# Designs tried in a protein design chat: VH-VL binders against q9h9l3. Part 335

Target 1, 176 residues: q9h9l3
Amino acid sequence: PRKMVAIDCEMVGTGPKGHVSSLARCSIVNYNGDVLYDEYILPPCHIVDYRTRWSGIRKQHMVNATPFKIARGQILKILTGKIVVGHAIHNDFKALQYFHPKSLTRDTSHIPPLNRKADCPENATMSLKHLTKKLLNRDIQVGKSGHSSVEDAQATMELYKLVEVEWEEHLARNPP

## First folded at step 17 (VH-VL)

Design DD76 (framework fv_amlenetug)
Fold by ESMFold2-Fast, scan of step 17:
Structure DD76 (fold): chain C 176 residues (1-176), chain A 120 residues (1-120), chain B 108 residues (1-108)
Amino acid sequence: as target 1 above (176 residues)
Amino acid sequence: EVQLLESGGGLVQTGGSLRLSCAASGFTFSTYSMTWVRQAPGKGLEWVSGISYSGEYTDYADSVKGRFTISRDNSQNTLYLQMNSLRAEDTAVYYCAKVPYYGSGSFDYWGQGTLVTVSS
Amino acid sequence: EIVLTQSPGTLSLSPGERATLSCRASQSVSENYLAWYQQKPGQAPRLLIYGASNRATGIPDRFSGSGSGTDFTLTISRLEPEDFAVYYCQQRSSWPLTFGQGTKVEIK
C-alpha cells in the first residue's frame, strides 16, 4: 500500500483588493494524525487581506515565516508519490501552484459515501466543520480567531478513514 | 561555517541610546529571518525582536515596543538593533540568532553576545 | 502569552545517570514550534531539539525530546561531563515567543 497524508492550507489575500489567494500556512499530517509539516509561509506578493477570521494569520506570523519558494519545495517533496487527502483540496493545490495526480488525490468534500453517512445530498459540497461535527461529533474551527490547519488536516484524515475501505474499492473498480 | 558576531554593547546612562550590530557570514543572510534574544545577568532568555528575510515584517516584545527598532542591511550581511530610552532593566547580554527553514520556531545558530549595561 | 514552566529548577546528578527535564505550557503548543537549548556558563545557547523531537545538527543521540499538547520532556539518556549546563525550552506556537525559566543540571 501507498503512503497517505492529509493536508490543509491557510491562504491570505494578495493582489487587487486582496482577491488572490496566496499560501500563508501549510499543515501536513500522516495516517495516524502526527504532524509531518506545519510552517507559516511568506507570500512573494504584498499581503492586502490577512482573512484572519478564517486563516488565523496575523502580521506577527510573517516575521519568521518560510519564503514561498522554499516552503513549496519542502511541501512538494512530502506530497510526491503519496495519496494526499484534503477538503476542497483543489484550493490548496492552486495556492501551491502544484498538480497532484487525480488517482492519488482524495477530496473529502466530494466523496458521495461520506455525504451519505452525514445525511447530506451526495452531490453537495459540505464544509469540513459540518462533516466533522456530524460524523466525528467534534467541533472544529471554533471561535473567531481563525482556523487551525493542523486541526483541520487531522479531522480530514479521520473523515477519510471512515470511508477508506469502501472508497478505495470503488476507485479500484472505477479508476479516475 | 555559520558565524554571527555581535558588537556595539557597552555602558550607557538611563534614557540613553545604543545601536547593536550583528555581522553574519557563512550563509545566504538575505534569505533568512533573524532575531535578537537577551539575557539579564543570572537570569533566563527573553526574546526581544524579529525581522523577516526582506526586512518588511518586524515584531517586538512588549517590554521594548516603541523604544527598540530592528533593521537589516542585506547588502552588508548585517542585522541591527537600535535601542532608545534605555532603562536599567534593559541590562543584558544581547544575542543575535538565525531562524532555520525547518523548525522555524527555533534558532539554530547564535552569536557570542554583546553586553549592554544601563546605569544611572 | 503562553507561559512555559520548567521543572525541576535544579537537577543534581552524576555522570552516567539519566536526566529527565520537563517543560509545561499554560496552553496547548504545536509540537513543531517547541525547541530546547543548552547553555554553559559564559557561552551562547545551543539548539538541541526543534519541533519537540528532532535533534539539531551535531547533537549527540543521547539527547531526545518528546511530548505534545502542554507537556514536553527533554531526556539525556546517559549524562556526560560536558552535559552539565542550563537547559531552556522555547515556544513560538503562539505570539509572543517565550522561553521557560530554565533547569540547571549540576554535578552531584
Scores: ipSAE 0.645, ipTM 0.846, lowest interface PAE 1.4, mean pLDDT 91

Design DD77 (framework fv_amlenetug)
Fold by ESMFold2-Fast, scan of step 17:
Structure DD77 (fold): chain C 176 residues (1-176), chain A 120 residues (1-120), chain B 108 residues (1-108)
Amino acid sequence: as target 1 above (176 residues)
Amino acid sequence: EVQLLESGGGLVQTGGSLRLSCAASGFTFSTYSMTWVRQAPGKGLEWVSGISYSGEYTDYADSVKGRFTISRDNSQNTLYLQMNSLRAEDTAVYYCAKVPYYGSGSFDYWGQGTLVTVSS
Amino acid sequence: EIVLTQSPGTLSLSPGERATLSCRASQSVSNNYLAWYQQKPGQAPRLLIYGASNRATGIPDRFSGSGSGTDFTLTISRLEPEDFAVYYCQQRSSWPLTFGQGTKVEIK
């Protein structure tokens, strides 16, 4: 394996009017798409808005959820020293309260060659759903019962693999 | 060593009430989610109720909603199941079980169970 | 709710034989949320496998789990006398949490 993983997190709303995004689920897959981590996570603050339409999180998922501090420790042990792939990954790192080295971070929402292959403007931020349909001919995030972070992480890894050789060479010549 | 010990089971009349207790030791009880699972004589396992580590979040099987209440006392390392309006079909061995941090969809340690028999 | 159907209902085998137990879900189950338990007469269930394929602490390597989606398998290679018991699969991929009806592995 490449020592590369893909991550996708689901957030719920905490704080005033539910405006703060707090981690409530995290999924991590390896290069081949096998699940390394997938747990519901209990935020330290009261959940005001489950954002169920997008997160898929409901009150029942919090019953067996892992406390945030414990989950964070588990997740960081998996991510440390690896190339981490995500889509709009800065949101995931913010929810984890974690800074991953830019040199080991790959964000499929900001890879110009990937947009080019999808016949999209290179400087645009395309949704994971759109890129996956265009390039992998696969529908994800179907329905209104929320997204599957496992499905999203798997799709993100497959998208990155389409441009991996080209993008890694670009990064070697243009270090971040 | 992780230990879970249920108590409070016994014979009770239909429509009656009973409170089960589960005494936990050998782990930091206050940081783990807990569950109750029951098994009717000669039958399989049925999930009854679960509770988050803080007690803030609870859930119940449809068969017991409105009648059973799960709670916990983290200062005493004890899990409770208050059972009201008991029915003959609630007759079962009741197990308490611990939810692990690795694979929160499973139950890594179980008590030995306490028998509840509901009769008319 | 997701219904888990275990087959066969009963396996009659001799020590040393291989046991293969199936668990079929009525809809897709995430691997992280499928577990297997062993229960001996008069005893509480014991966790064998979590996350479809991970052996729980203290479980002998003759026990293995596999599968994904709707079809999962528990395999016991070279049955030992202490392995004759009832086995249950369980999912928490969807709420409510459900168990299969069990497979009894009995001595022939």
Scores: ipSAE 0.636, ipTM 0.846, lowest interface PAE 1.5, mean pLDDT 90

Design DD78 (framework fv_amlenetug)
Fold by ESMFold2-Fast, scan of step 17:
Structure DD78 (fold): chain C 176 residues (1-176), chain A 120 residues (1-120), chain B 108 residues (1-108)
Amino acid sequence: as target 1 above (176 residues)
Amino acid sequence: EVQLLESGGGLVQTGGSLRLSCAASGFTFSTYSMTWVRQAPGKGLEWVSGISYSGEYTDYADSVKGRFTISRDNSQNTLYLQMNSLRAEDTAVYYCAKVPYYGSGSFDYWGQGTLVTVSS
Amino acid sequence: EIVLTQSPGTLSLSPGERATLSCRASQSVSDSYLAWYQQKPGQAPRLLIYGASNRATGIPDRFSGSGSGTDFTLTISRLEPEDFAVYYCQQRSSWPLTFGQGTKVEIK
């Protein structure tokens, strides 16, 4: 029995015209949805666009934020050797500048059985909000004040648990 | 061992100015956010100002905004609070405190405080 | 701003007894961003608990924190003479950072 965690990150815009996505918050929850990590993170580059409508990040959150290099080390210590669940998780790993083994990665945006349960095309990339509403009858990411990465990580873990047995069997027969 | 030493407090007249300093040792000062918290005689704690590890981001309580300026010198491991247009209600013990990486919503080490008394 | 209301204002107990201190927030606070401090007369505050339930370095295990949402509790399982002090809760879930008004734990 390998430990499993779920992760969700919030990004802000840095670089020219704010087009680079830089990590600004990370939340990690365990199998039961308990929070293991939830910190604001200060990017090494100047923030051009807070993307507040989606990220929930504002300038004041940066005052006490953990420097990126330190936060990355803390996060990687939690993720290393564990099965990591996320939604469109490649974006989170890219923001962390981190490679996680595919054999230990579970992306709820690319699990055909999950889409099937939601009456969606198996190979389509459905949003976390849509899958959570269809399968858990719960509204997340409500309003215009930004998303809660804790809420998103918790929803992601619960979605994975709906297909865990079937998907783990599939992966055992079809290793990534 | 982590140590924070405040200095610069004293008696000042209403409308006057005062600069507080906080000398840090025992940790890599340049990588931690820092804060100032004050406590009026016989009262509770009030957050005054905070500054990011680089000095790029600062914020202030509404009661001091426009009058106080927080700054830091990472080469000297020193935090500052420039206080202008002082009022009687600014009378308090001023503490500098360190923001930890884990539980960044808390302050893990505090200085002994320096008393600022504002009178007419 | 989020207002933190602590109760009781004063708690009178004897050494060896259990102390239970309440902190109630006017709006929901992420438990990742709630802390508890101890302050003795003439001294700086000392961090006891961060993230609602995690003990800070060097804090005895008789101190524990719990709660979520708007209701948080600090418990001292068996009061020692050195535990008689003022206790403050603090949140960073929303700006500005705010502290409760404090609960004084005093000798009966």
Scores: ipSAE 0.637, ipTM 0.833, lowest interface PAE 1.3, mean pLDDT 90

Design DD79 (framework fv_amlenetug)
Fold by ESMFold2-Fast, scan of step 17:
Structure DD79 (fold): chain C 176 residues (1-176), chain A 120 residues (1-120), chain B 108 residues (1-108)
Amino acid sequence: as target 1 above (176 residues)
Amino acid sequence: EVQLLESGGGLVQTGGSLRLSCAASGFTFSTYSMTWVRQAPGKGLEWVSGISYSGEYTDYADSVKGRFTISRDNSQNTLYLQMNSLRAEDTAVYYCAKVPYYGSGSFDYWGQGTLVTVSS
Amino acid sequence: EIVLTQSPGTLSLSPGERATLSCRASQSVSDTYLAWYQQKPGQAPRLLIYGASNRATGIPDRFSGSGSGTDFTLTISRLEPEDFAVYYCQQRSSWPLTFGQGTKVEIK
């Protein structure tokens, strides 16, 4: 059987006026929610905007952070050949400068049965915070310190598990 | 074989200055974050300062901010700690330590330490 | 800052016995960010465990770590003479980095 993991990344702003999103933290959990990877990551370019309200990243986190090229290699080694679950996961893959096969990708922001369970329009893009509150009765991304990518990855895996059987059957009958 | 060797410790008077050095060998020094951790006589461990692999990012314990400066010379594989305005409370063995890529923020290799004694 | 409190302060045991050391955090600590160190008299600390339960390279399997949230444990299943030392826990879940005050494992 193919192993399944969930990922969530935090990005900071680099480049002119902080417009480029660069990877600054990545968390990966297994099917049971155990952490397989969680490291702060040092972008190769100067950080212009920490985006702390959302990322939770501050300058102090960069001191012991893993260099981007090293972190990318570690992360890709974990993701390769596995089913990878994420929320709006395209953004995470873009920050990793990585292509993951669509057949092995599960995006909880675009799974119609999940939205249906949350009493939301099937084709709407709902936030991770909203779906987690509605379906798991759990508050995430709380407070003023920014998001926890571990918390987000764990919530994402739990959300996927709610529709895993029916969605995997759908994908087997309707390959991407 | 990873090796870290501290030097520069000694006896100094209150208000004085010292510069500690840590010579690194056996790994690609320029790609790893480094740290200084101290231990007062008969006491536990206290994180003092850290520096990113490039030297661009540094941080300090509140007790030493404004007085200590961490720096590195990647061409010489050497880490430094410039200590100014020394206080009796800075008396400790100072360890240089390496930050690993897995479990970053823990310290996988340590030097033997160098003793700094601040006396009035 | 997160304060780590280790207990007991001193643990007196004989070779062959099991040692169980506790580390309690003042706030929740991700298990990813908890480490344990061993320090023998006159020597530098040595990394034993990182991420609460992962043994560092070269560390014997008699050392194991466990725990989550605010309560963490280091276990030495069968003490060898070389294991008598001071043990420190450390967190990186919140800045600044902090260490516990240490538990001394001494020969009875």
Scores: ipSAE 0.641, ipTM 0.837, lowest interface PAE 1.4, mean pLDDT 90

Design DD8 (framework fv_amlenetug)
Fold by ESMFold2-Fast, scan of step 17:
Structure DD8 (fold): chain C 176 residues (1-176), chain A 120 residues (1-120), chain B 108 residues (1-108)
Amino acid sequence: as target 1 above (176 residues)
Amino acid sequence: EVQLLESGGGLVQTGGSLRLSCAASGFTFSTHSMTWVRQAPGKGLEWVSGISYSGEYTDYADSVKGRFTISRDNSQNTLYLQMNSLRAEDTAVYYCAKVPYYGSGSFDYWGQGTLVTVSS
Amino acid sequence: EIVLTQSPGTLSLSPGERATLSCRASQSVSDNYLAWYQQKPGQAPRLLIYGASNRATGIPDRFSGSGSGTDFTLTISRLEPEDFAVYYCQQRSSWPLTFGQGTKVEIK
């Protein structure tokens, strides 16, 4: 079978008024939650807004950060051919400027059985924080200094594991 | 082979200035972050300054802020450290070091160092 | 700033023995940003371990790193003559970047 990984990216604001989301950190974990990749990434454009409360990224993190083009190549080598799990993962792929096949993509923000287990409407988009608290009884994204993409990727993998058997069977019968 | 060669060290008087250079070869200098680390005689390692691959982001140890300036010339594959208002406690061997793409919290290759001696 | 305290200051051992070096941080350090270096007299430091437990390219398997949070360890399973040197830990989990004061491994 295909290997499975979970990804979470942090973005900073670039472009006019910081409205463009540019990749500034990426974390990838394996099925067991072990870190395969975790690096700060320097966007090619000037950072206007670090969005530190959410991203956890500060100017100091940029000093040793890997250039976007190099980081993208490293990340894509890890993702290619694998089942990739994420939460609202289209945002991560957009920041990576990458297309991952739908058949190998799992988005924990759009899995109806997962929402059902959390007593949430099946077609609602629930935050990673909410689902993790309801289903894993764990608080993530705590405090005012920003999120940990490693923590988020680990939580995302654990959430997917709760519905993995059911959802893989569904996808086999209903290919995307 | 990755090579880093520091130069510009020497004897300088207290209050003086000195510019260190680090010539890089064997890797794509323009896409790697670089750092300066110093070591006073008989003492341990002290981080001095770091610079992003583009030169846009820099940072400094509190002991040198306002006195030292790190810069780079990607067209010449050279890293610089401009040292002003030198003090006796700045006496040290100064190493330049390369930041890897993976494990960017470490320094994978170091130069052999250049000695800076600050005296009256 | 995070202060890294290494112990012991000096470790006197014979070739063939196991060396265990400690690095303790004043506050929690992400293991992805803890490294170990070896320095021989008159030479530049050499990267041994990055990300707390990953051996750098070319480093023999007798060197291993472990730990998380505030407590980190460098282990040399069987000392070779060339391993007698000073060892430094380093963190970049928090700014400014800091090094420990060093542990000298010397011949008994």
Scores: ipSAE 0.682, ipTM 0.841, lowest interface PAE 1.0, mean pLDDT 91

Design DD80 (framework fv_amlenetug)
Fold by ESMFold2-Fast, scan of step 17:
Structure DD80 (fold): chain C 176 residues (1-176), chain A 120 residues (1-120), chain B 108 residues (1-108)
Amino acid sequence: as target 1 above (176 residues)
Amino acid sequence: EVQLLESGGGLVQTGGSLRLSCAASGFTFSTYSMTWVRQAPGKGLEWVSGISYSGEYTDYADSVKGRFTISRDNSQNTLYLQMNSLRAEDTAVYYCAKVPYYGSGSFDYWGQGTLVTVSS
Amino acid sequence: EIVLTQSPGTLSLSPGERATLSCRASQSVSDDYLAWYQQKPGQAPRLLIYGASNRATGIPDRFSGSGSGTDFTLTISRLEPEDFAVYYCQQRSSWPLTFGQGTKVEIK
């Protein structure tokens, strides 16, 4: 069977007024939630806005961070050929400057059965925090110190597992 | 093979200054973060300072902040630690260490260390 | 700052025996942010384990790491003569980076 992983990235603001989102941390977990990758990543451009409230990233995390080009290579080796699960995953792929095949991509922000289980409109885009609270009865992204991408990746995998059988059957009948 | 060679340690009087150097070879020095870790006689390890691969980001342990300055010269494959206003409690073996790309924030290769003894 | 407390301070064993070393954190450490080092007298530390359970390159199978949260363990399944050394745990989960005080594994 084809391996499955979940990914979550943290971005910082670079470029004019910090409006560009650049990769600054990436976490990847396997099907069981074990961490396969979790590193701080140093963007090639100067960081204007750490977005610490959301990212959890501070200047000190950049001291030992892996250069973007190297981190990208490591991450892509893990993702290639696997089913990759994420939440609003297009943002993660954009930050990685990476194309992952749609047939191997699972976005928990765009799975109608998952929204249905959470008593949300099937076509609404719900936050990871909301879906995790409703379906797993677990609070994530708590506090003011920023989010944990490991916690988010683990929650994303657990959410996908709730609809895995149903969604994989749907995709087999309706290939992307 | 990866090699890190520290130099510049020695006896120094309280309030004095020393500059430590770490010569790196066997890897692309300019793409790796580096760190200094010290060990007082008969004691454990204490992280002192770190520097990003570009030199843009640095950080220090509170015990040395304002007195020590980490820097690097990527053209010479050399890491430095400028130590000012030295105190008796700065007496230690100072190790230069490389930050790996996997498990960054652990240290995969270390130099042999250089002894700094601070006395009156 | 996260304080790492290692126990026991000294572990006296014979070659062939199993060594179990503990490292406890004052605050939760992600299991991927805990490393173990070996240091022999007069030598620099050597990385053994990173990410709580991943062996560093060249490290023999007899070394294994486990644990999560605040409780971590380094196990040496069958002590060899060269394994008698001081062992340190280290976290990178929070700044500043901190090390435990060390556990000395010595010949009985």
Scores: ipSAE 0.635, ipTM 0.847, lowest interface PAE 1.7, mean pLDDT 91

Design DD81 (framework fv_amlenetug)
Fold by ESMFold2-Fast, scan of step 17:
Formats: sequence, structure tokens, C-alpha cells
Structure DD81 (fold): chain C 176 residues (1-176), chain A 120 residues (1-120), chain B 108 residues (1-108)
Amino acid sequence: as target 1 above (176 residues)
Amino acid sequence: EVQLLESGGGLVQTGGSLRLSCAASGFTFSTYSMTWVRQAPGKGLEWVSGISYSGEYTDYADSVKGRFTISRDNSQNTLYLQMNSLRAEDTAVYYCAKVPYYGSGSFDYWGQGTLVTVSS
Amino acid sequence: EIVLTQSPGTLSLSPGERATLSCRASQSVSDHYLAWYQQKPGQAPRLLIYGASNRATGIPDRFSGSGSGTDFTLTISRLEPEDFAVYYCQQRSSWPLTFGQGTKVEIK
């Protein structure tokens, strides 16, 4: 069996009016929820909007942050060849400027059985917070000071484990 | 291999100024965040200031904010700490330290330190 | 700011004994933002552990870190003569970055 990790990234706004989402933190956990990577990352472009309410990132976090090029290399070494679980994971991969094979990608925002277990429409994109509350009876992303990417990655892995057997069977029969 | 060498410490009167330097070698200085940590005689460690690899982002402990300025010259592999309006409580050994890529916010290599003594 | 309280303040042991050092945070230190340093007399601090449990490069296997939330532990499984030093914990879970007051491990 192929190793599995879960990832969650935090982005800040760069470019005109802060419209571009640039990677500013990345957390990766293993199958059991142990942290494999968690670093603040300094974007190559000037930060216009920290998006602190959601990202939890403030200017002081950039002081000790790893340069984007270095962080990207570290992260990709961890992800390569593994099954990568995330929530709306295309945003994380875009921020990493990285292509991960679809056959090794698991997006908990697009797994119909998971929505079904949560009594949500199969075709809807549900938030990580909502699915975690419904299925794990746990509150995440509490408060207004930003999210913990470690907490989000851990919740994402636990959510996937609820449907892992049935979803892996589905993917084996219907390769992406 | 990785070496950090502080200099510029000495005896200074209250209200005076000093500029500390930290010469770096054995690593690509321009790609790492750097920090200053101090230690009063016989006491513990206190974080003073940090600077991003580019010099764009800086931060300071509340005790030194407005009085100290951290800066760097990547072309000369040197980190600086400009200390103004010095107080007796600033008396300490000042260490420069390197921030690693794994475990950012910890400090993997430290210089030997330079003593700053502030007296009346 | 998060206050880190280390205990005991002084630990008197003999070579060969196990040392267990505690670091308690005033608030939860999450996401494994906890490091440990060793400082020998007259020397700069040396990084031992980062992320609560990861040994830094060159650190002997006898050093290990554990813990989560508010309670963290540094363990030295079998003290060597060179291990008698002051040990500091440090957090970066919340800014400003803070250090504990230190635990002195001294020879009995």
C-alpha cells in the first residue's frame, strides 16, 4: 500500500488589490495525524492582504518564514508518490504551483459518500468546518483570529478515513 | 562549517548607542531568516529581534521596540543590531542565531555572543 | 504572550541517571511549536529538539522530547558528563517567541 498524507495550506493576498493567493503556511500530517511539516512561508511578492481572519497569518509570522522556493521543494519531496488528502485541495496545489496526479489525490470536498454520511447533497461542496462538526462531532476553525492549518489537515485526514475503504474501491473500479 | 561571529559589544553609558554586527559564513546567508537573542548575566534567554531573509520583515520584543533596529547586508553576509537609548536592563550577552528551514522559529546555529554592559 | 515554566529549577543527578525536564505553557502550544536548547557554562545555546520531538542534526539519541498541549518533557536517557548544563524550552506557537526560565542539570 501507498503512503497517505493530508495537507492544508494558508494563503495571503498578493498582487493588485491582494487578489492573487500566495502560499504563506503549509501543514502536512501522516495517516495517524502526526505532523510531518508545518512552516510559515514567505511569498516572493509583496503581501498586500494577510487575510488574517481566515489564514491566521500576521506580519510577525513572516519574520522567520521559509522562502517560497525552499518550502516548495521540501513540501514536494513529502508529497511525491503519496496519496495526498486535502479539502478543496486544488487551491493548495495552485498555491504550491504544483501538479499532483489525480489518481493519487483525494479531495474531501468532492467525495459523494462523505456528503451522504453528513446528510448533505452529494453534489454540494461542503466546508471542512461543517463536515467535521457533522461527522466527527468536533468544532474547528473556532474564533476570529484565523485557522490552524495543522488542525485542518488533521480533521481532513480523519474525515477521509471514514470513507477510505469504499472510496478507494470506487477509484479502483473508476480510475480518474 | 556554519559560523556566526558577533562583534561591537562593550561598555556604554545609559542613554548611549551601540551597533552590533554578526558575520556569517558556511551557508547561503541571503536565504535564511536571522535573529538576535540576549542573556543577562546569570539569567535566561530573551528573544530580542528577528529579520526575514530579504530584510523586508522585522519584529522586536516589546522591551526594545522603538529603540533597537535590526538590519542586514546580504552582499556582505552581515546581520546588524542598532541599539539606541540603552538602559541598564539591556546589559546582556547578545547572540545572533540562524533560523532553520525545518522548525522555523527555532534557532539551529548560534554565535559565541558579544557582551554589552550598560552603566551610569 | 505565552509564559513557559520549567521545573525543577535545579536537578542534581549523577552520570548514568535518567533526567526528566518539564516545560509547562500558560496556554496551549499547538502544532508542535516547541523547541529545547542546551547551554553549557560560557557557551552559546545549542538546539536539541524542535517540533516537540524531532532531534536536531548531530544530537545524540539519548535526548528525546515529548508532550503536547501545555505539558512538554525533555528526557536524557543516560546522562553523560557533557550533559550537565542548563536547558531551555522555547515556543513559537504564539508571537512573541518566548523561552522558559531554564532548568540547571548539575552533577551530584
Scores: ipSAE 0.622, ipTM 0.831, lowest interface PAE 1.6, mean pLDDT 91

Design DD82 (framework fv_amlenetug)
Fold by ESMFold2-Fast, scan of step 17:
Structure DD82 (fold): chain C 176 residues (1-176), chain A 120 residues (1-120), chain B 108 residues (1-108)
Amino acid sequence: as target 1 above (176 residues)
Amino acid sequence: EVQLLESGGGLVQTGGSLRLSCAASGFTFSTYSMTWVRQAPGKGLEWVSGISYSGEYTDYADSVKGRFTISRDNSQNTLYLQMNSLRAEDTAVYYCAKVPYYGSGSFDYWGQGTLVTVSS
Amino acid sequence: EIVLTQSPGTLSLSPGERATLSCRASQSVSDNWLAWYQQKPGQAPRLLIYGASNRATGIPDRFSGSGSGTDFTLTISRLEPEDFAVYYCQQRSSWPLTFGQGTKVEIK
């Protein structure tokens, strides 16, 4: 057992012209890929753009969605004090209106050894889909119905596990 | 203790109307999504309608769309289902159910149901 | 719409035996959005499992769920007298929400 989780969030557009990204789904998995949290979340502001092509979210998902304030509390309770893994995770934390300590944050879009294993430039930001296909031989985010945040969180954890030992050693010598 | 108590069921003629109520207690009703699920005699479960905690978002099974209206009164802790243009195939026990925060879209507490019988 | 097919229709067992109930989806149930319910005669359904494998609050650990994609299983490791009931699976990954037709677990 590890004190580590992976997270992936889906956002919808709220505010003027749908330009504000508001949390509308969150998935959290443990080290072994077991789901700890996976819920649709109702933003406090009116949804202008569901961004369905990417989010997979439609109006019907809001019917049974958890209110943002409640969901945020549940999610933060799971994340607090744990190492949190994500891909471009700053977007997830922004949508959660949450600051997670950098020392406990692992972003698979900014881990040079991971890009190196994928034969990609070390300092480039590679998509989760590309890294997962290259390193895990698995296709994610397939089709036009939007992304699965559970699938993305699971893939993110598995990608991190490929470099966990070397990256934790690097962070111990070079604290954020 | 969470309690859901349905009322308003009964015998009604084809083409008639009926309004079901569900009185909720033991939880903060205004923060939870609610649903109606029905079960025809000797048959399985069928989702009928759902409503968000605020009442802003609602949805319906295709079989009842345009005929049924779900609504809620958070000040009275009550869920409603207005049923119009009733058909024989609407005959069922109607359950009120609560949507949990974990496993949303499943239903963690159910009322005992109210029987609606539609006949010609 | 996703059609859920449960098998067997009836499972005849004795107390103390292991029950294995199947639920097959007509298309993939994304993200393990599958739930299981228990219903006794004259009573409302009771939530047992959500997200394919998570036990609901108050549910004994003899109940477990597994599976992914299109094939899901509810297992009751050692049947108690109170476990004889009809069991329904439900998917919530696609709208409309749908239920299986049910599996009746009865005393042999």
Scores: ipSAE 0.635, ipTM 0.818, lowest interface PAE 1.1, mean pLDDT 90

